# VH-VL binders against COP9 signalosome complex subunit 3 (csn3): the designs that were tried, part 5

Target 1, 171 residues: COP9 signalosome complex subunit 3 (csn3), of Dictyostelium discoideum (Social amoeba) (q54e53r186to356)
Amino acid sequence: AFKKYKKAIEAFKFVITAPASALSAITVEAYKKYLIVYLIQFGSVQHFPKCTPAVVQRNIKSHCKPYTEFVQSFSNGNINDIMNKASSGAEFFQKDSNWGLVKLSIKSTYRRNIKKLTQTFMTLSINDIAEKVSLPKAKAEQFVLKMIEEGEIFATINQKDGMVTFDECFE

## First folded at step 1 (VH-VL)

Design r1 (framework fv_ragifilimab)
Fold by ESMFold2-Fast, scan of step 1:
Structure r1 (fold): chain C 171 residues (1-171), chain A 119 residues (1-119), chain B 113 residues (1-113)
Amino acid sequence: as target 1 above (171 residues)
Amino acid sequence: QVQLVQSGAEVKKPGASVKVSCKGSGYTFTDYYMYWVRQAPGQGLEWIGVINPNSGGTTYNQKFKDRATMTVDKSISTAYMELSRLRSDDTAVYYCARDYEDWGYFDYWGQGTLVTVSS
Amino acid sequence: DIVMTQSPDSLAVSLGERATINCKSSQSVLYSSNNKNYLTWYQQKPGQPPKLLIYWASTRESGVPDRFSGSGSGTDFTLTISSLQAEDVAVYHCQQYYSTPLTFGQGTKLEIK
């Protein structure tokens, strides 16, 4: 949830911004999680929090190449590039026990893209949504249903024709 | 760490109902979809349905829709699958499985519950 | 519904030799927009639940030995074990997650020759 990821980001920032004369392994691990969790929470890349020590800024990216390459794919916004960078770095993310977070950031991208569609269109078919966000029909339907159940979007699905009507949202 | 523990084997007569439980531990139970899959002796795996433990929302395989009921008890991190009007061809090992990614593939499975339906 | 068919039903392979198991879907499980195959492989030993081995047709799950690899695209998929070890004796199942209902192959039993 929102509060959970906000708290995690603040904890990682605390580690990353701590005064340091050398780069530590704990700072490297915190930075890796910071990059991915920040993407989950905000949908954007924040390379360094304020007051990150110079020694960290100079040295940390060379220790995090799969992570920096993955987050850079978000600037393109192309889900195929994001998926490809995740796949090429999968073994590193798994070794670091961060693969789950990487996969969550990809899921967050799909949810964010679906939410954008609710602001642009009044009605769309499940097929239209699937095509626009680059998912198979069944997966697009699962995302839409889950987002409705969790109150992330307000919509009604007509099961007979597969049409989705987006309701007004005051949030 | 992550563990799914199911209830013990059951023997039922045709026409009866069976309710299998699956207790999750080592993770936030409400954050992951729970799937139910069965395997008849010597046969492949067959999907029954999925439940969202946070909302209680369910999706069933049409083959089981009128006989299967999935529920959760969040207070004890336990999911249930009840299958009614049992037939001899319902004899199978029933598994719960966690959908870590929401894609429909499973990273953790319960140990299985053998349900035998015989007269 | 997508029907998954595995071949062979069973095979025997000598220790250290290559094992190949095939899986065919009745329709494509490749989504052209993201170029991903919605196909996974599980390993199941007698009396045990299936264990996740490979997902997205070729991505190896954490902790799975390098000798396991998945390949293929669209409707035809292969699981390869480059050098069979005794612990690899199991039934292997493919699954599609492209569309509901989720469907599995019938399983392929792998034995030592």
Scores: ipSAE 0.046, ipTM 0.666, lowest interface PAE 6.8, mean pLDDT 87

Design r10 (framework fv_ragifilimab)
Fold by ESMFold2-Fast, scan of step 1:
Structure r10 (fold): chain C 171 residues (1-171), chain A 121 residues (1-121), chain B 113 residues (1-113)
Amino acid sequence: as target 1 above (171 residues)
Amino acid sequence: QVQLVQSGAEVKKPGASVKVSCKGSGYTFTDYYMYWVRQAPGQGLEWIGVINPNSGGTTYNQKFKDRATMTVDKSISTAYMELSRLRSDDTAVYYCARVGEDFYDSGMDVWGQGTLVTVSS
Amino acid sequence: DIVMTQSPDSLAVSLGERATINCKSSQSVLYSSNNKNYLTWYQQKPGQPPKLLIYWASTRESGVPDRFSGSGSGTDFTLTISSLQAEDVAVYHCQQYYSYPWTFGQGTKLEIK
């Protein structure tokens, strides 16, 4: 649903970059979703779209602290910090109906990390993958199986020995 | 509104099979894992297995692997759990439950109403 | 398999008073690399399916009243209801989702005195 997120980002950018003399509640809500959806779509943080009014840039941070702290933790690359910031901000994300997006951004990070492993290794055990992406074995197995089943990665799992063989494929 | 609706109560004899259905509505059925859980009268909950509705891929609790079969029919947003070679100790309420599709937590956020399966001679 | 044990089996508490339910796992359900406890709490009212209350040992599900709180880490966990309401009468279940198969405690029945 990358097409869906690109359209959503464009809609949020429209609101955020609209000429403004004061910060509005609509802009605050759009910005919260923009931060998280951008992270899902691109795997990186963009704090402000081009042409964001100065009044928005100066005043919005105090209204979005849980969001800015959360996305900043992604720049650090530490999964423990990401999980801690998500947990400490959970009430705010739930209140804003954005908790699903926050969890999806974390899931997207695990998917990106597993996909990177398929480009680096020919074969890894489920235990190796779990250790490398910082998940318990059962959770890593669940992610790998889902990504295979949904065609996001090409691999074969030997369930007897827990070995995963990544297929080299020109898409 | 998000809802899971299960088939009605069943009475079976030992050795028979039962197939319970679970119809999802109000959400994209293929985007969420479906868990099957049972509860014997006055007992705790017991996990049977999970199915990915998008692929049909399954993971079973080893205790049920030789008797349980989980399937889905995507065209009608319905999951099924069949349990064969029924014994009296299979008497339980059987639940389907949805997992929020984030792998960040495995909390079952939406549950069916339950299907009572009674196994008696 | 990870064995989940709840205590007490049954608990009677007066309206407005604090209720405390304990859950122990036979192995740690804390994953050190992400610092998360893979433990959930469910509420089950008579004749109804379980309802998710808390995940990651201490995070409340959306719509769950703030009188419900979870605490603990590793092998020892607690569900607390700070001021018992009539609608809180239910059986409470803990569950681990650290390793397959997922396992539940036997349940704790909460009653009003």
Scores: ipSAE 0.283, ipTM 0.708, lowest interface PAE 3.6, mean pLDDT 87

Design r2 (framework fv_ragifilimab)
Fold by ESMFold2-Fast, scan of step 1:
Structure r2 (fold): chain C 171 residues (1-171), chain A 120 residues (1-120), chain B 113 residues (1-113)
Amino acid sequence: as target 1 above (171 residues)
Amino acid sequence: QVQLVQSGAEVKKPGASVKVSCKGSGYTFTDYYMYWVRQAPGQGLEWIGVINPYSGDTTYNQKFKDRATMTVDKSISTAYMELSRLRSDDTAVYYCAREDYYGSWAFDIWGQGTLVTVSS
Amino acid sequence: DIVMTQSPDSLAVSLGERATINCKSSQSVLYSSNNKNYLTWYQQKPGQPPKLLIYWASTRESGVPDRFSGSGSGTDFTLTISSLQAEDVAVYHCQQYYSTPLTFGQGTKLEIK
């Protein structure tokens, strides 16, 4: 897990929750990054940190529409809607130098969806995993292999039949 | 910055083999599939194959499967494409390209290309 | 194999005018499960590698000017340059990534009149 995201979130929260009588450009940029990085770190949407000033809450969404729409797509858990919102907002994310963070949030979603499958099923084919998480077979296999290597999931892949057996958690 | 840097131009005789390298920098090498594409002079682009740098697993275009070999050396973030039993019509610029797996699934970063000339 | 056919092979357009390049696939590249068209457009200048312009048929890549747009679905696709600039002179390639083998159109050479 990357401690840098948690630290970044704390820094963005500090900027966003600072006392303010008007919305600033610095707050807008911090908010954009806060939304995406929070998603990467926690896999959930947090629209406003505690103690966000009223002027920020009232006015910031109109300055961050591609970001709030992208983040909103995560509430449904539908990766296809997430990818569609990323694509439609790509120009804005790129202009803001946030496209890399948006892509990382999509990657984190695939990992979370695969991990959910390991909690639901004992055995699935790579094709079944790919279909359930909306990935090509080869990419689903890459995610599974990487997650096994990183200790994020416990599984064995049989290359001959493409079957994945999700093992019980070991201490 | 994200870059793919390829080895220099090669001149080979028919029947020889050529091995082109492609070094990635500025990103996690194993997170992105590496594709190989060629372009004969004045012609369109032709896909050779793809390698998963994490596992070493390959998928080849059937046209090239008996002559092409793709490998990776993760320790130096380098992919290789070797083409054997070269013919004069293998004369082409050979490109490596990274697939933007996390967004577009398109080839977002390309190497500068390696000209391979096959002549007697 | 999916065959990609571009039209025209070459095109000359005056500066500031609209340029339109077409791409047709021999079978649909629309994936029903995610409702996405697996089609990309690349720009290639002499002596340079291809540069990604548009992916998912209509999404512009970072840094690509908004005069470039992609449209179409299924088997018929169009790349449009709304107002041609001098730096747009290049060969344009469409590509499908719906199924292997990955295939490209033959390319369309765009020149200034």
Scores: ipSAE 0.000, ipTM 0.540, lowest interface PAE 12.6, mean pLDDT 86

Design r3 (framework fv_ragifilimab)
Fold by ESMFold2-Fast, scan of step 1:
Structure r3 (fold): chain C 171 residues (1-171), chain A 121 residues (1-121), chain B 113 residues (1-113)
Amino acid sequence: as target 1 above (171 residues)
Amino acid sequence: QVQLVQSGAEVKKPGASVKVSCKGSGYTFTDYYMYWVRQAPGQGLEWIGVINPNSGGTTYNQKFKDRATMTVDKSISTAYMELSRLRSDDTAVYYCARDLGYDFEEYFDYWGQGTLVTVSS
Amino acid sequence: DIVMTQSPDSLAVSLGERATINCKSSQSVLYSSNNKNYLTWYQQKPGQPPKLLIYWASTRESGVPDRFSGSGSGTDFTLTISSLQAEDVAVYHCQQYYDTPYTFGQGTKLEIK
């Protein structure tokens, strides 16, 4: 959730921005998680928090190459590139116990893209949603159903014609 | 370690209902979708449906929609599949299987041992 | 619904020889946007649940011997065992996960000559 990921990001920022004369293993671990969790929370990349020590900025990229390459793949918006970078880096992510976070970041991208569609359209077919977010029909339907169940979007699905009607929620 | 343990074999008469259970352990039960699949003796596998253990939301194969009911009890990490109005051609081994849901791997990564349901008069 | 058809229904292959099993889908399971085939292969021994071998048509599951390989795209797929071992005797199933309902082939029984 918002509160959970924001708190995690703040904790990682605290470690990354701490005054340092040398790069530490703790900082490397925090940075790896920071990159991925920031993607989950905001859908964008922030390479370094403000006040990151020069020694960290200078040396950390050589320790986190699979992570930086993966998050950079989000910049061009090509889901195929994102999937390919995740797969090519899978061994490193698994070794670091961060593979679950990488998969979550990919899922969060699909959810974010579907959420954007609810702000633009009143109705869309499942096929239209699938095409617009680059998913097979079955996967798009699964995402939409899950997001409705989780309260992330308000929508009604007519199974007969495959149409999704988006309901506005104002607070 | 991840395990799915199913209830024992059942013998039912035509027209009865059967309810098969599947208990998950070694993982967070609500984080993974649960699928149900059956296999009649000497035949191929047939997908029944999927349930989200967190919400209770379901998607059924239309072939089973009018007779199958999938439910979960989160407090005991157990999923259930009930099949009503049993016929002799419902005789099969029924499997539960865990999947990561809409994860991009999207395949059945852990299976229960199977529950044989025999429908005979 | 997508219909999956395997061939042959059964085959016998000598130890150390190549075994080939085919799987055909009634419509394409290739999603052009990510260039992935939503096709998996399972191995099933008597009295046991299916065991995942191959996903995305050609990606081998961790721990599966390299003598197993998957190939094909779109509607035609092949599982190959390059050098048959005694422990490979089983029924093999293909499955599509492109669209619901997920569907399986009828199975191919592999035996030693």
Scores: ipSAE 0.011, ipTM 0.597, lowest interface PAE 8.8, mean pLDDT 85

Design r4 (from r1 with heavy chain Y33A N52S N54Y G57D D99S Y100G E101D D102Y W103E G104Y Y105A F106M; framework fv_ragifilimab)
Fold by ESMFold2-Fast, scan of step 1:
Structure r4 (fold): chain C 171 residues (1-171), chain A 119 residues (1-119), chain B 113 residues (1-113)
Amino acid sequence: as target 1 above (171 residues)
Amino acid sequence: QVQLVQSGAEVKKPGASVKVSCKGSGYTFTDYAMYWVRQAPGQGLEWIGVISPYSGDTTYNQKFKDRATMTVDKSISTAYMELSRLRSDDTAVYYCARSGDYEYAMDYWGQGTLVTVSS
Amino acid sequence: DIVMTQSPDSLAVSLGERATINCKSSQSVLYSSNNKNYLTWYQQKPGQPPKLLIYWASTRESGVPDRFSGSGSGTDFTLTISSLQAEDVAVYHCQQYYSTPLTFGQGTKLEIK
């Protein structure tokens, strides 16, 4: 959830921005999680928190290459590039027990892309949404239904024809 | 860890129905589509259908449309596939499989349920 | 329906040698909107369910050894095992997920000489 991720980010920031004369394993761990959880929470890349020590900024990226490459792919907004970077780094994410977070960040990207469609179109079929966000029909439908249930989007689905009508907030 | 656990082997007579269960654990059940696939002895894999655990919406292979019914019980993270009017050529191992995070790739499979149809 | 045809039906390869399995689809499984091939490879050992090896024709699933690689685009696909190990003895299946019904090849049985 949003509240849980915000608290996690604050904890990671505390570790990353602590005064330091050298890198520590704890700081590297916190940084890896910070990069991905920040994506989940805000949908954007924040490479370093405010007041990150120079020694950390200078040295940490060499310890986190799969993570920095993965989050950088989000700057393009191209889901295919994101998926490719996730798969190329998968063994490292699994080894670090961060694969679940990586998958959540990819899911959050699909949700953000679907939400963008609600701002652009008045109606779309489930097939159109699936095509536009690069998901199979069943998976796109699951995202849409869950987002409606959770109040992330305002829409009505006609199950017979698969058409989704996006409703305006306040109407 | 992600795990799909299926019900045990069944022996049925022609004309009967069989209902196979598949319990998911280690993930959010409603976030992933559930596929059903079968494999007759010595033969290849054959897709039966897919169900959205969130909505209950189904897509069936035309071959099975009139005999197969897929359902889910979200409260116990369990999917079901019922096949009616069984014939001897329905003898097969029946698998459930989860749609992967990268779309239609089936990333986790149940252990399989052997259904034998014999008189 | 998209028909998937694998070749050969079976092959025997010596330990340490390269194994090559082919899969052909009756129509293209390349989705032009995202430039992805909707093709998957599975490994199935006797008495076990299939295990995902490769998705998107060439992307290796996490935990799968790098001796496994997938290649091809459109209608013609190849699974390559660069240096066969004893544990690689299995039946290999290709699958398209471009359109319903989802369809599988007939399988290729890989054995050690």
Scores: ipSAE 0.000, ipTM 0.467, lowest interface PAE 18.7, mean pLDDT 84

Design r5 (framework fv_ragifilimab)
Fold by ESMFold2-Fast, scan of step 1:
Parts: sequence; structure tokens; C-alpha cells
Structure r5 (fold): chain C 171 residues (1-171), chain A 121 residues (1-121), chain B 113 residues (1-113)
Amino acid sequence: as target 1 above (171 residues)
Amino acid sequence: QVQLVQSGAEVKKPGASVKVSCKGSGYTFTDYYMYWVRQAPGQGLEWIGVINPNSGGTTYNQKFKDRATMTVDKSISTAYMELSRLRSDDTAVYYCARDEWDYGDYYFDYWGQGTLVTVSS
Amino acid sequence: DIVMTQSPDSLAVSLGERATINCKSSQSVLYSSNNKNYLTWYQQKPGQPPKLLIYWASTRESGVPDRFSGSGSGTDFTLTISSLQAEDVAVYHCQQYYSTPLTFGQGTKLEIK
């Protein structure tokens, strides 16, 4: 839910931007979650909130290397790099109890890319969608069906030929 | 703690219908997809379908779509799979399994204990 | 539909020795755009439901002992248990999730010699 992530981001920002003469463990944990949740909510990377103390900016990178490398892969735009960085950092994300958020950020990227296709095309096959967003057919079908069911996109799937018709209908 | 508890074993005659239940506890029922898989004695696993407990939306394996019906009752955190026009080759253990819809995988973190359905004359 | 075939149907291995189980798919489950193999391995003990061991052909599920490893790409895959323990006696199943319907191999029964 959009409201949940916006509030979480504001809470993390408050911790990260608090005046500080030294880096704290609380700030490190807030920053890790901030990076990933920001990707989920906005689809872009915001490395530091405005007014982040210099001591935090200077010292936090060494404590968050798997996280910074992962979010940097989004700036590069290559899904293979994103998946590779997620896999490389999986043990650290799991240890921090952040693996679910990392997976959700990747899922949100696929959802955003599919939603962009609904704005560009009137119809596409499931196979076309799969190729355009770099997913296997089965997974692309699962994403499209779930997004329709959850009201994220407005579309009809013709199961007989695998064609998806996009609609801009607002209710 | 997460748990999926299925209904007990059933014996049916050919042509009858069976309805298997799967009750979830220890998690938010509507946040996880529910899958149905069966296993005939001494055979491999066979996918039946998946249901979104939040919307009621379903996707079936074509092999079962004319006989299988998946439903949910959110008020009691229970999913159902009904298989009609039973044949002797429908004798199998039927499993429910949950999946958090994630970024790349159709894998199941928790399974029900299984329900043996025997179809014999 | 993608057909999954396992070999052998059964094998017996002595405690502490290496066990290998093979799985072949009728078409590639490697997706070239992300270079990932959409293949999982499950362990099923008598009277119990399957338990996830490995996904994406080689990634171990959390809590799975490191003696279990998966390898292979495209159509040919292997599950290896480096040093068999008594608790590893089970039927092992491979599954593809590249395309619907989701399909499983017939299973390989692993026993102690």
C-alpha cells in the first residue's frame, strides 16, 4: 500500500537526517530500508535525503555495500545486473531481514514496466509482454493476471489466443 | 506460526464430486496465493491451479479446468478445491500450498499435510 | 507442455557418499534475457508434503544444508548431495516454472545401501 511506504520513507528520512557527530547503528538500519523502500515507492534511486549529515554520508557506504550496489544496478537499467546484484547480496539481505523488501522492489519494477506498456500499446500478446519486460511467459502471465485482479491495470486477457487488450477505463 | 490444515481423507464412487478444504493460520490469508497440487500413489506431482484469496481470481491447468473449481472463504481463512465427475485415475493425495507472489519464482514455502482421495467402485 | 524426466527412478547410496540425481526438460527453461534457469528441486519424505530445496537451478532455500547443490543449464540439471546423511532418505522432484502448466519430474527415490 502506497500510504504505508510513504510514511515509512518519511520516518527513515527523519532518522537519517537527524543531526549527528558520529554514525549510529540505528541510522545504518534506517538507511538500508530507506534505499529499498524508496525504489518500491518511486521507481528511482535517492541515495541521500536532503540535509543528511556529512558524517553519515562519508561513513555509511562501507556498512551498506550490498544495498548501494543493488540500487545502483537500477540506475544502470539492466535487469540482468539487477538480478545478479540481488543474488550476490541475498545472504546479507536475509541476515538483515530485508530480503522480502528486495524481492518486492524487483517485483515493483516489473509492475512499473508492464504499466508503461499499457500506456504505449492497445494490444500485446503475453509473449510480447514477457519479452519486453524480460520475464518467462508463465511469470509475465502471472504478473498481468494479478495486476488486473488487484486493479493496478485495466485489461482483458483472451485466454484462447493469449492476447491482452489494454483499457484506460477509470472507475 | 504458519500452518495449512487440510480436511480428512475421502472415499468416492466414480462420477461423484469431492471438495477438499485448506485452512490457513498464523499469517494474513489474503496476502498469499494458494496453489493446488496432486500426487497419485507412487507417481509425480501434478499442478491443478492457483487462486488469489483476495480477489477470488483463478488460473487452472487446462487438464482440470472443466472439472476443478477453486474458491475461498476469507471469513474463516479457508480455500477449497472441488473436483467433479471423479474417475479412478483421480485417486491421489491432494495438497494445498501457499506462495508469496514474488519477483521470479513459482515455489512454495508452506504446504498442507495432504488429503487422500480414493475413487473406487 | 514442458515434459520433465528424471533419472534414475531410484538409487541407493552409502552414508557419507555422494548422491547425484538428474533432471531433463523437453525444452530449454533458460530465459536468455535474464540468464536464469526456471527450475526447482523438492525433497519429499514418506507421508509428508514436498519441501523446497533449490530454486533457479542452483540457489539454496534458506535453512537447507550446504551439502545440497544444484547445477546445470538449459535442459540438463543435476541435484548433488555431497555427503549423504540418514535424514536425506526421500523422493526428490524437479519442477519447471518457465511456462504454464507448471510441470514436475516423476521423482527419484533415494535410499541408503
Scores: ipSAE 0.013, ipTM 0.564, lowest interface PAE 8.1, mean pLDDT 84

Design r6 (framework fv_ragifilimab)
Fold by ESMFold2-Fast, scan of step 1:
Parts: C-alpha cells; structure tokens; sequence
Structure r6 (fold): chain C 171 residues (1-171), chain A 121 residues (1-121), chain B 113 residues (1-113)
C-alpha cells in the first residue's frame, strides 16, 4: 500500500536526519532502504532528505555504492542499464534483505512505461507493447493483465489476436 | 524450435579448468537470462549463477564466485561457464537454462541437455 | 540463504492413485508487494534435464497435464498428481526464486508401487 511506503520513508528520514557527529551502521541500513522505497513510491530519486547531517552526506555513499549506482541508473530511463546495475549489485541487495525492494522498483518502472503507452496510443498488440518497453511478449502480457486487474490501466485484450485497446475512464 | 545445446563431456585433472558452452536457437538470445546449474551424481540441483546475454552482467552464487566465470558471445548465440581450480567434488552434470529476468522471478522453462564434467586423477 | 526441504525423500504410489510431495522453505517466499509465491516445481526423468511443471506455486506450465497441481503459500508447498501414470516416474524438485542464491530442495523420487 502507498500509505505503508509513506510511513516507511518517514521512519527512515527520522534515522537519517538525526543529529550525528559520526556515521552509524543503523543510519547506513536506513539509507539503503530509503533510496529504494523512495524510488518505488515517487518514481524519482532523492539522494538525501532535508536536514541530513554533513557527516552522513560526506561519508554514506562509500558504504552504499551498489544502491546509489542502482538508483542513479533510473535517471536516464534505460532499462538495460537498470537491469545491469541490479544484476551487478544483487549479492549486496540479497545480503541486506533488500532484493525484493530492488525487484519491486524495477517492476514499477515497467508499469510506468506501459502506463505511458496508454497516453499515446489507442490500440497496440501485446508484441508492440513488449518491444516498446523491452520485455519478452509473455512478460508484457503478464504485466498488462495484472495492471488491468489492479485498475492501474483501463484496457481490453482480444486474446485471439493479442490486440490491446486502451479505454478512457468514464463515470 | 527453441533449444539449448551444450558442449560434450569433459574429463579433467584436479587443478585444471573446464569451459562449458551453451548455444541457443529458435529464439532471440538476448531477450532471456541464462542460468547455470549443476547436479553432482545422486545429489540435488545447485545454482551457479546467471548472466544477462544483452549486457554481459552477471550474478554469482558466492560459493562459486572465486572460481566461476560466465560469458556470452552474442554473435553466435552462445553462453559459456568456465570453472577453474577443479576438485574431485566438482564432478557433476552442468546445465544451462533460460529464464526471464531474475527480477520478475521467472522459472527455468528451457534447459540444455547437460554436460558431464568428471574430475579425477 | 533460504533452505528448501522436501518430504518424503522417496515414495511409491500405485497407478491411478494420488501422489503428494511436500516442500518447505526456511523463510517465506511469498512477496507481499505482488502477493505471489516465488516457488517452482520441476520433473526430472533419469538421464534427462529437469522440466518445468509449475511456477508461482500453482501456475501450470503450458503442455503440462492437468493432473499436476501445485498449492500452498508462504513456507509450505505441495505438488499433487491426482492420478499417477507410468510416465510420471521421476525425481521432483522444488525451487525458490524469491532471493539469491536460488536454492532447490533435495528432490523426491516417485516410483510405481
């Protein structure tokens, strides 16, 4: 839920912005989750919350290199770079129990890219969607079906020809 | 048809290296992640690592990180897994398998036939 | 690492009878954000590579007979063969793909009684 991530972000901000003369392990762990959860919630990167102590800003990135490199890859919107950075950092994310959050942030990017297509096209085949968002056809269909089911997009799929018609929401 | 064809059986001495190949056909090679798994005689399956054929990006099981190297040659739709400093307990059938991206959490839908690597003196 | 434990190690079932194989994960493989269980079942016949049967704990792969079904959530999973046929003699493996390293159960050998 959105409310769950908002509360999580506020908790992480509390830890990160606490007055400090030295960098602590608890701050490092909060920062790692903050970067990923913020990306999931807002679709953008915020490197530091307001009032982050200077010692944290100066030192924390060297402790979180896989995380900062991963979230920075979202700035250019290149899916291949994002996946490459996720793959390269997977051992660190898994060790920190953050791999699920990393996967969710990447899934949210595919969903955002598919949703953008609903704004520019009236109809597209599943194959067209797959090509445009850099997914195999089966995966693109899976995303589209899930997004329809969850009300993220309004569309009808003709299973026989694989055509997707994007519907405008009415009252 | 979609298939993965692996190189033939190898017999190696302890301390040597082995390089197993896996050639994909019947699909767009760069659209699917390539996984490597091994199975020692009478034992279960053990994951070695995964490579993104498009980027060459890799993720290894920590157990194999110091000895395994995964690479791809996109021009011939072939993935490779090299295991160095072989020990007798590396004797196993080595499989390549394709899956979707590791992020979506896909299963391995197509497997190579396997390559038996025997390590003995 | 997530440890996958299968039970039993082996079982014998008569033709036409129900076969049940269990798989337990040391921690939940249910991802709350997408409400999916990251659990897969494979069938491996002697001298052959594993073959995908079921993914997402309960979704049958295309071409897999409907007598195969998967169930369970979180940490406890079951593969069921409703009416055993001779061609079903194999070792069955569960796998989690919730987190790396990807891990497999030890396998369950299914034989005809």
Amino acid sequence: as target 1 above (171 residues)
Amino acid sequence: QVQLVQSGAEVKKPGASVKVSCKGSGYTFTDYYMYWVRQAPGQGLEWIGVINPNSGGTTYNQKFKDRATMTVDKSISTAYMELSRLRSDDTAVYYCARGYDILEGDAFDIWGQGTLVTVSS
Amino acid sequence: DIVMTQSPDSLAVSLGERATINCKSSQSVLYSSDNKNYLTWYQQKPGQPPKLLIYWASTRESGVPDRFSGSGSGTDFTLTISSLQAEDVAVYHCQQYYSTPLTFGQGTKLEIK
Scores: ipSAE 0.000, ipTM 0.499, lowest interface PAE 12.1, mean pLDDT 85

Design r7 (framework fv_ragifilimab)
Fold by ESMFold2-Fast, scan of step 1:
Structure r7 (fold): chain C 171 residues (1-171), chain A 120 residues (1-120), chain B 113 residues (1-113)
Amino acid sequence: as target 1 above (171 residues)
Amino acid sequence: QVQLVQSGAEVKKPGASVKVSCKGSGYTFTDYYMYWVRQAPGQGLEWIGVINPDSGGTTYNQKFKDRATMTVDKSISTAYMELSRLRSDDTAVYYCAREYSDSWYPFDYWGQGTLVTVSS
Amino acid sequence: DIVMTQSPDSLAVSLGERATINCKSSQSVLYSSNNKNYLTWYQQKPGQPPKLLIYWASTRESGVPDRFSGSGSGTDFTLTISSLQAEDVAVYHCQQYYSTPLTFGQGTKLEIK
């Protein structure tokens, strides 16, 4: 849920911004999760929360290279760059038990982009959606079907022409 | 270590059904789509379908839609593919293969294959 | 459906020589928005499942030797092995993952002369 990630971000920020004379393992782990959960929640990158101690800012990125490279790939808006950084860092994310969060951040980006399309268009073909969110047709179709199944969007797909009609909540 | 381990070889009569299993280990099972692909002797690879282990949602190759059923059991990290009304031309090695759920990446790990022989 | 056609069906190459395998798709597998070709190459040795070699037409999978390279765009693709080694004897398959149904070429059998 929305509330879950917002609270998590606040908790991680508290750990990261605590006064410190040296970098701690607790701060490193909090920072890794902070980077990814912030992407999930806001769809943007914030490398350091306000008031992060100088010792943390100087030293933490060298301990979190797969994470910083992954989140920086989002600034390009190139989905394949994001996926390449995810796959190249996969071993580290798995070891840290953060792979699920990395996956969620990528899914959240696609979901956010598709939801934005539902707010601007009444109808789009699967090909239109695929083009606008940088997915091939087959992948866009699966993603839309999954979001409908999970109740993330209200839409119907015409089986004959591949047109998607976005439904607004009926009063 | 990521592994996909499939059930053993099967011999079936025409008209019977076969159910092949594929157990994933060394990764979060629900994070990856599971694809089913077969290879008949002397033929190329042929896609059967894909299942999302998290939701149970499926997409089938139309050629197999009326005979193939894909399911998952999350509690044991196992995917299943059942093919009914078997014919002799269904004799093939059946593979499971995983794909990262956002699907730009190709099949990175494959099961060892299950030989299904359909004969009278 | 996108039809994948490989050529040749079989190829014999001497050790240390270059091997070239071609793959043609009936429709473009280039996605213009990201400029990526959704085309993969797999290596399959007897009694084994296929092994991923190359994705996005030209990106080598981690652990795949540098002698393997992929090239091409749109509908015409090539897998090149710059200096054939004995361990490279296998059937090679191309696959498109641009559109369902996912489709594979018929395979090219590579043998030593």
Scores: ipSAE 0.000, ipTM 0.543, lowest interface PAE 11.2, mean pLDDT 83

